VHH binders against Integrator complex subunit 15 (IntS15). Designs and how they scored, part 40

Target 1, 373 residues: Integrator complex subunit 15 (IntS15), of Drosophila melanogaster (Fruit fly) (q9vpf9)
Amino acid sequence: MSMSIDSNKLLLRKGDMKLDNYPTCAVEALTRLETLIASRNKQNMVMQIISEFIFLERTPKDGDVRKSQALPISQMNLFQEFQLIIALIEYFSRPGRDATRNAIFLSLFGSHLTPQRSKLLSRLISTAVSGSVAPLLSSAGTWMQQVGCKTPLSLEVAQNIVSDFISYSRKTPEQLKQLPMVGPHFAANFMVAVADLYLNEQRSPTLNPPPDALLDTITEWMMENPTLCQASQQPLVLPAGAIAMPFTTPLAGLLRWVVLAPLVSNRSAYSNLHLSLLRALQQLVSSGESTALPSQDLMQIVKSLQSYCARLAESKTDPQADAAYQKCMERFAQAVQIALSSNCITNQIQLLCLLESLPPHKLMKIVIEAHKK
Short names: E, the ipSAE of ESMFold2; O, the ipSAE of OpenDDE; V2, 0.75 times the mean of E and O plus 0.25 times the DockQ between their complexes.

## First folded at step 17 (VHH; framework vhh_4orz_3)

Design g05 (from z05 with A105K; at its last look DockQ between E and O 0.01; V2 from the best seeds 0.00; counts 0 for: pae O 13.6 > 2, placed apart)
Fold by OpenDDE, look of step 17:
Structure g05 (fold): chain B 373 residues (1-373), chain A 119 residues (1-119)
Amino acid sequence: as target 1 above (373 residues)
Amino acid sequence: EVQLVESGGGLVQAGGSLRLFCAASGFTFSDNAMAWLRQAPGKRREWVALISEGGYTYYAKSVKDRFTISRDNAKNTVSLQMNSLKPEDTAIYFCAKDFMDYFRKLDSWGQGTQVTVSS
């Protein structure tokens, strides 16, 4: 007799969880999830508990359970949302197993995310940044890797952080400056996401530079901690049987920033960031990981430069005489030289061939010739 | 070069079901989120569903509980099971690596597949 999903819910309700006592019921639900999350066979129950007791989602009781595919609508008011955020921060600040915490976080925000949950997630993470809540940020970092750092959801989180701490602030808050120390994995993955938002022709036909304060913040992070980019490579602490998704380093995205920056900006911060990136690349030699710089990401940079050169040609300008192009190529060549030497670029041959398609640059030519086998 | 080839579209009656497929090549499939988008005549393009690299799924409110997105990393394919179709679901459906990338590179990717739901 397959006890109907309803009967299981009733059994869970019998365990003294009262929906009328929010957020106490949410906290209790989280506690119960700790025991359930380890069981692969109880994932549906986990999701139901989350929906009903944490996010207060109601499934429209239309009579035929089979037909009412209506997504549960959260009945949370703004006050309850705030209560939940505080409750979650408190919960994640409690001593516990990292694997369990990460699993719960993923269960809360990993699947079938409603717009309301998405918004709540962004607020939660911003609050965690503001409060320097290290355990929660650790879970958020893990989450970002599992869902993907360049997904719309990750980008939304990143954009919200930028909005909250950069765009609406006269000065960069100290809490954001300390983010690499408090949550290095999250900080690294945040950098991946935020790097994807700017100076990216795949997102915008125009190269849009990051806000100055953001650039300065990222530059400061990189200068102070050249190993920060390696934080994205940290092994994930996941429950037994869970598959860790591949990591993405911020190196390629940030390299795109510094290489393409001369086309839109002459700020010295880009030079500093470039230097920091070179240092970071030099340090990767020791980690032996060949996936730190995907060739595809570097090829994107080449394509942007090709487009720029095409525009120069239209204006009858020689790329050799264009100071911006020369500076781009110089920065690019230096980084590629180090990266190739460290063997951290995937599909090197393809990249080298594509680099040869660009108008010649003295240093780049040297680099290509040195590594062309 | 990134190639995305959509298939599985067609004419279906209201309440019917279709399954769309997208074959992807030219990039590391397993490292990318995949999305389905649609564009109805005279309407703006909208995202329908997204599946992350980790297999986490997201759906537009309009299709939630009716559509299911899935991926096969071994075959570099993403699928969209569409149930309980409505006339409002009539559109050209596109697959993309990412929602944002799709809007930027729309002309460089697949032609989409037409889904028509009759009343």
Scores: ipSAE 0.000, ipTM 0.191, lowest interface PAE 13.6, mean pLDDT 86
Fold by ESMFold2, look of step 17:
Structure g05 (fold): chain B 373 residues (1-373), chain A 119 residues (1-119)
Amino acid sequence: as target 1 above (373 residues)
Amino acid sequence: EVQLVESGGGLVQAGGSLRLFCAASGFTFSDNAMAWLRQAPGKRREWVALISEGGYTYYAKSVKDRFTISRDNAKNTVSLQMNSLKPEDTAIYFCAKDFMDYFRKLDSWGQGTQVTVSS
């Protein structure tokens, strides 16, 4: 039979040999955690084992009054961080149940991450993308859904991928290009996160377009993987007692890109992305419990268009004669029409009223009139 | 645009020495860890040595005490002094920025520099 919790902790705490025993002690800790995670009354011990033997953290000493409530302090050097990343890649690559991998991943990287753990998580995920490590990416996709795709934790991961594979890469690696095939749930959740970073006035005072290489990559993902947005609808595999958080689709954020893009760009990739989004909207099944395009997300698009029209008014330019505005509205009307026909919008009366407040557009007027009857 | 150019390889007799160099550009060199990796024909890529931005060095067990990694932040170079070379050290050697490059595909690497140790 398994050794007691205290005996396991004693075996893992060989004192003066911690550096020489790393990463072996982390691997042993991961194995022991599989048996301990099933019990909720052992959560404190699980967190202590993770902190001490996996992340090599110490608690501030009681005699240090400045540190008595501070977060744990990481003592890992650069080489130990590298060793841990390799060990985690290997651990998540071994044969096993998805529920176990997901439980371990969520225990390591759940809510309330220290800054040091957050940086390591971002590096781990980027490494897994580079290595096409499907089991780890599957756990990362589950993790991103559980913590929320637009939270600071998820956005940090998304920004790190953009930095590693788009901003500072000589060529977009084939592993990033194939990410939808290797880890489709993670790819879909990554798209939710990265769509939030660009062409989004809630995050920046200006409409900052995505880097061209990122736009091209996402456009190719959507063109080559027509069911990718449905990947977020796949059931999560979670341990007993865990509550699955709702999935989100990338459709609303990417729609904001293609609708607002004529204000800042003439790249043809946005037209291809728009067509892919229309096809994805046509394929989605809607219910009263979930929607592909929440009306709040669409209202953000309206607010950005209203702001643009206010700037046109300051220069006494007629929005109906502005080619960029007309193209934005054409794309928006096409998407809204399909979403309404598919019952993919909540609070559609509120949205339709807000759309009427925009300067007129021929197709949008037809769409509004067809659905206010 | 990040560029890493390796040099200094060649043919050497077992027991001999070589010094490899890597010229780096397109990023803030002093803020980044640097590494040497190697790949023998038909074998997996393996890391060899790592040097942190602060100058701390780490080595694979197979090369510890024989190889020395160093950096020159003024010249944006990293070097690898290779002593007591063995035929098992025969490989193409690559320098890399950060440990993420460990998992990149081969076609994402430059040419590297060939080290051949004769028996």
Scores: ipSAE 0.000, ipTM 0.337, lowest interface PAE 12.1, mean pLDDT 81
ESMFold2 (binder alone), look of step 17: mean pLDDT 81; pTM 0.824

Design g06 (from z05 with F99Y F103W; at its last look DockQ between E and O 0.43; V2 from the best seeds 0.00; counts 0 for: pae E 12.8 > 2, grease 24.7 > 24.2)
Fold by ESMFold2, look of step 17:
Structure g06 (fold): chain B 373 residues (1-373), chain A 119 residues (1-119)
Amino acid sequence: as target 1 above (373 residues)
Amino acid sequence: EVQLVESGGGLVQAGGSLRLFCAASGFTFSDNAMAWLRQAPGKRREWVALISEGGYTYYAKSVKDRFTISRDNAKNTVSLQMNSLKPEDTAIYFCAKDYMDYWRALDSWGQGTQVTVSS
């Protein structure tokens, strides 16, 4: 019975079924949301406006969404999806404050997403990479941190970027090469996500290396941008009342790549990446909100090495004589030594015990002995 | 629908320990990250610890190595083990769900449990 709510619904129904009227209602909704999102009293109205007027969604059952966990159903066609992408690029390219852009971005994409919203998000971000749209990429970086870089939502975005810029392109586009300069926070969070997709037996039964072009791109980013792994440590600019999620660095996932790579690849780029990671670890500034090398990530590396050593046992091969295993352990020991000296590891005693369970390696043994009492 | 019930607070002497519990219901617990926050007298609410749906943990610098967050997906509980307590840890402690959705996260917090650490 609110006069403003009924008026908005009537205006939207008028003309919103015509292709030439969309995306006008979405653009007007975005403008209205800027004032409504600042009001903490209107949160449910904001969500209804986004669903009905921006994403053209309907309720799944008689409109009683309060009893259901089911997400709304999209009614957009492909042309309307394209129109929305263009409108959002234009909207986020407007002059403005990061807090406002982040508030709108998180309102659009910060909850459990329908499959249609998730696809639109991935296409929006790929378009922003191609266009070097820094304000949108900044909001996307904040979004990845807030939803978690390793969640299915973030992994889908990361996989789509790999598909769009690495798998379907013969050459890495200049816009992707420039990403650390245009959107460093997003680039860092993208690295966390793609590191989880490859050389990770938690995600795949085999150790699948990254595509060569992706490896080369990540290696070049790390060499040319020495502070990139810390890009997320800057305070987030968030709407009032939002809780900032802790930052995550890509160091643990990329360490897994360089340590495990000798088991499946002889690419020399991993040596360059390893050197860049050691330098980044030496420069790490510890925070109270997160750790650079969670013990869970390091345990994954140990498990993969144990599995490889079990295969060596089937072949009656001594791990101390196996060149691939020795190279893995050399890289692992160098990284662990630096990380322990920098206090970058949680549960240090548990990690040292797990490292002792691996077949002996001379450098690792020295590292363990130096840090045990 | 969503219910968060905190417990385990109380009075403890400095250097002591407490374990806080949060019983959660009304949502798919295993699909959600859970967090502990606190609010000391005269201060804004601050983040303390977080555990992701995948079990990764994160801590504020002021509590790192003293506090441990954990979850039990079978019992729909999240807990906070607090060791080596200091007087500055005195606060009302809250658990939270839906921290990613800023307009829902504010309404999904529990009522809180008081922790008081005497000198």
Scores: ipSAE 0.000, ipTM 0.284, lowest interface PAE 12.8, mean pLDDT 80
Fold by OpenDDE, look of step 17:
Structure g06 (fold): chain B 373 residues (1-373), chain A 119 residues (1-119)
Amino acid sequence: as target 1 above (373 residues)
Amino acid sequence: EVQLVESGGGLVQAGGSLRLFCAASGFTFSDNAMAWLRQAPGKRREWVALISEGGYTYYAKSVKDRFTISRDNAKNTVSLQMNSLKPEDTAIYFCAKDYMDYWRALDSWGQGTQVTVSS
């Protein structure tokens, strides 16, 4: 008699978990999840416990849970949300297995989050940054990799951090400045996400530069820790049987920033960031991983430059005479040279061919010729 | 209900090529990353290739430069072009969606398609 998932849930309810005592029931639920999370066969139960006892979600009574495409609605009030955030911070600060924490975090915040859970996640992470909660940030970094650093959820988290620490702050908080030290993996993955938000023609037809304070913060991070970008490459601590998703480094996105920056800004910070990126690229030679700079990301830079050159042509301006284009190409060529030498670019031939399609630049030409053989 | 139906597997000689297909339904395809996983006999399931919702492609080191993942959002399909196949590529290949499915290793995957590479 296969006891229906409902029967198991009832058995768990008959246990010591009382819904009338929030957030105690949530904490208890988390503790119980520690034992359940390792079991592949109990994932549905895990999700149900999370929904019911942690997020206080009610499933509409009516139809086959399988058929109701309706997202559960959380009955949490603002105070309960706050309580949950605090409870989670405390929970993740407790000694425990990294794999278990990561698994629980991933179970709490899957790829298909309700708007309420998403908001709570963003608040949780911001709070963790503010409080320098290293274990939670580690789990958040793992989460960001597993769900994808450039997914809407990751971007939302990144945007919220920018809003909380950059946009609404007169000065960059010390906690954000220390983020690479407290949570290097999260910091790296955050950089991937935040890099995707700005100077990206795929998101906006206009090249929107990052806020000055954000640029300065990222630049400082990169200057102080040239290996920070490698933090995204760290092996994930996942439960047995779990599959790690591919990593994404912030290098391509940041390179896009510095290469395209001359088109919109003359801030010296971009030059510093560029230098830091070059240094970071030089250090990658030792890691042997050829996926640090996907050619696709670099090709996007080329496309942006092509678009710019097309606009120049419309205005009857020679790209050779355009100082901005020349500066873009110079920065790009330098980075590509180092990256090619480090063999960290995927599909190099395709990239080189695409680079040849751009109006000629002396340094870029040299780089292309040197590597097209 | 989320449905993933794999096809295109078969027997091929070493050095040969195959193209796998996965038809997806029951979710917003364009909003999800898609991946191919494989499981060889006696081995753990491993990811092979991933294509993000934005079209970014990622490959396992073992298949890099040999395999190509692509997607057609209009048809809700993901494909895996496998070239220069090796005996070590012999496995059941699964299509997967959602980043969470990758780490949960849930049986939410389709039946898979068998790829056998004969030396």
Scores: ipSAE 0.000, ipTM 0.204, lowest interface PAE 12.2, mean pLDDT 86
ESMFold2 (binder alone), look of step 17: mean pLDDT 82; pTM 0.835

## First folded at step 18 (VHH; framework vhh_4orz_3)

Design h01 (from x02 with S56Y; at its last look DockQ between E and O 0.01; V2 from the best seeds 0.00; counts 0 for: pae O 7.7 > 2, grease 25.6 > 24.2, placed apart)
Fold by OpenDDE, look of step 18:
Structure h01 (fold): chain B 373 residues (1-373), chain A 119 residues (1-119)
Amino acid sequence: as target 1 above (373 residues)
Amino acid sequence: EVQLVESGGGLVQAGGSLRLFCAASGFTFSSYAMAWLRQAPGKRREWVALISEGGYTYYAKSVKDRFTISRDNAKNTVSLQMNSLKPEDTAIYFCAKDYMDYFRKLDSWGQGTQVTVSS
């Protein structure tokens, strides 16, 4: 007898789950979700429980959260938000199955994120970073991969971390420095997102460099752990029947940073980051993993350089005489050489053709000629 | 009852293009992510592409930059534009419904449509 979703909801209400007993009802809800999350037929119930007992949202009258076009109105106050954050930290710190934790996390912060849930997510993750809560960060890393590291939601999370730990701090907190050790998967996916935020002409017509402290942090991470970029490639722990979304490595985005940096900055940190990236690429070659650098991402770099050269032309400046362009091309050529040698680049022919369209650079020319054959 | 009906498959030469279609019924289409899967002879079924309810697209590495997934919520259809086809793309292609976005558990899929790419 498939108890109707309504009957089950009534049963939940008749139980010790009272909305007036927050956050106890949220904790109870999370516990109940552990069992329900595995059932395909109870997905609506899961969403209703989350909405009503965890986020204190108004449930649509028709019982189908998916049919309602109206964004749920949250009745949660600031104090309750803090209570929920603490409750979630405690919950995710408890011993449990990784697959279940990840499933619950994904259910809490899935496609129907209200502005309030999004804000709460950001605060939760920041708190997890501050407290070095490894299980929660692992779930967050999984979440970022599943939703996409370059999606608005992931970018928002990344921006908030930057804001909380970089922008408002004179010194990088120790907790952020330890993030690669505590949550390597999250750290790697964070790098993907944060790399997408800066020196990216797709986001801004101007090449905006990252904050200095962020650059230094990322550089330090990469120098200390050249295999950190591989953490994004770790298999996701998901329930049976779930589809793992493809991973994205931070290599392409960070390469964009170092290659384009000479156009906007003379900071030595970019040189160090470049060196670390080359080392990371070499490690990938050794591991036999071939999918680290999407050609499209590299082509984006080429397009940026093309635009720069066009501007030079307008000013009647020879790109061969432009020190910034030469430095960009040098860094780019070195990285491409390593990547091509390891077959880590997709659609190599297209990339090579596009690279040929750039004003000639001695090293790049050598690289192109070596791999066009 | 959830129904997914694939169409558009066929024989094509290497380098050619095909467009697959999936007609969906029996559920609120706009509320679900949709995916394309494929299964080659003697191989396991593999994920190809996914489009979220919000229109975010994701691709397997093997098909990235060659395939494009799209959806029409007004028509309850999902499409897969396949360009630069290779013999390795030969498979039965399935349209699938996820019962939860981002969690992405496969709920239902169709009977599939055969795609054959000749050398």
Scores: ipSAE 0.019, ipTM 0.291, lowest interface PAE 7.7, mean pLDDT 86
Fold by ESMFold2, look of step 18:
Structure h01 (fold): chain B 373 residues (1-373), chain A 119 residues (1-119)
Amino acid sequence: as target 1 above (373 residues)
Amino acid sequence: EVQLVESGGGLVQAGGSLRLFCAASGFTFSSYAMAWLRQAPGKRREWVALISEGGYTYYAKSVKDRFTISRDNAKNTVSLQMNSLKPEDTAIYFCAKDYMDYFRKLDSWGQGTQVTVSS
C-alpha cells in the first residue's frame, strides 16, 4: 500500500518527526516527498522538510546575519553525510518512474543550493559514477539541463568529477570511461560543462588546456559513441507542470578546444577529437532558431585567435609563418565549412565578417568567399 | 599517483587482537577523512570505521567498542586496532580515502590485508 491521507497529515506536523533518528528521518522524508510533490500547494512544506530532516539545516539565529539574507546553517557531521549518500543511492536505485525520481532530485538539488547541499551533490554524483548507478546519473543529467550546464552549480560538479577521477584516482578511470554507456545524457552534459572549464578565455586569462587524461577520455568517448553529442536531445521526463529547459550540446565547447589547442599543445588526441566533431557537425539537423554552434560561441574562438596574433605582432612574427596559428586556422576553416553546409550557424554574415579580420588563411578564405553571398 | 598500502593482517584466535596499518601517499593526507572497509568471502564490501581530518571517529555497529581507528598525519598513516575479534570479522581489509571509496569497483583497489579469525 502507497501513502494514505493520514500520512499527508503527519508530514504537515513537522514537530512529530525525530531528528535524532538520522538517517531514518531522511529516509522517511524521501518517501513522504513523493506524495507531497505531486500536490503543487505544498511547496513550502516540501522545502522545509528537505531542509530540516534530509540536510539537517537550521534557521539562522538572530544576529548571525541580516534576516532577509540569512541562509540555513548545516549541522551534519561526516558520518551523517555518509549515511545520507548511502540512503540517496539506495533510494534512486529503486525501480520506479523517471518523472518521480527527477522530481525528487530537482527538489533536493534545485538551482538555489546551500554550500552543504552543493558539496553533497558533487559527492553523490561522483559516487554514482563510481558505482555505475544509471538511474541516479539519468536524474543528474536532467538536473544539469534544468539548471544549465555552464552555471556555477554544474561547473562545480564537473570539476569534482575531474578531481575525483582524473586528478586524484586509485585507478578508477574505467568507471569514467564507461559513463557514456551508463548515463549518456549526463555524459553529454558533463562534456558541455567541462569544455567550458578549459581553453576558454572567458573563464581564465590564459588558455589552460585540459589534463591529458581528461582529453584522452573525452576523445575516446566521442570516437566510440557517435551519437553522444545528441544525447540531451532525447525527450526529457519531467513531473507534471515542469517546463523543459533548452538542451545544450558539447559541440561548440569542444570545437574551441580543438581549434585553440595548437597554441598550447601538440597532443595527437586533438586531431582525433577534431575528426569526431566534423562528423558530428555533418550529421546535425538544424531546427529553426536553435543551433549547435551559435555564432557568439564561434566569435569567442576568433577573439582568442586575435589575441594570439596580437602577441605575434609584438614579437614581429608573421602569422602565416606561425605553424600553430596555421593549424588553428586549418581546423577552424574545416569546421566552419561543414557547419555552414549543415545549417548549424545562425547569423553567418556577422561571423564571416569577423573571420575576415584574422590574418589570411588559404582554406578559410575559400570558405568565406563561398558563403559571402 | 595515489597509493594506499595495507598491512598487519593475519590469523588470530577468536577473542584475540590485531592491529592494521595503512601507509598513504600521493595526496595531502591531513586534508582528508580516512576509512577502513572490509570484504568477506562472497559478500559485498562494508564500511568498518571512519576518521575525520580533525580526528573524530565513527564505527559500524558491528564493530563499535571493539575497534579503534586512529591516524598519524606526520607519518601519513591510518591504523585500526581490532580487539575481541570474532569469526565474522574475517575479511580482506582495505584502507580508503574518504567514504567515496566505499562505492568503487573491487578491481580498482589494491590487494588489502587479510584478517582470518579462527573459531
Scores: ipSAE 0.032, ipTM 0.532, lowest interface PAE 7.3, mean pLDDT 82
ESMFold2 (binder alone), look of step 18: mean pLDDT 82; pTM 0.836

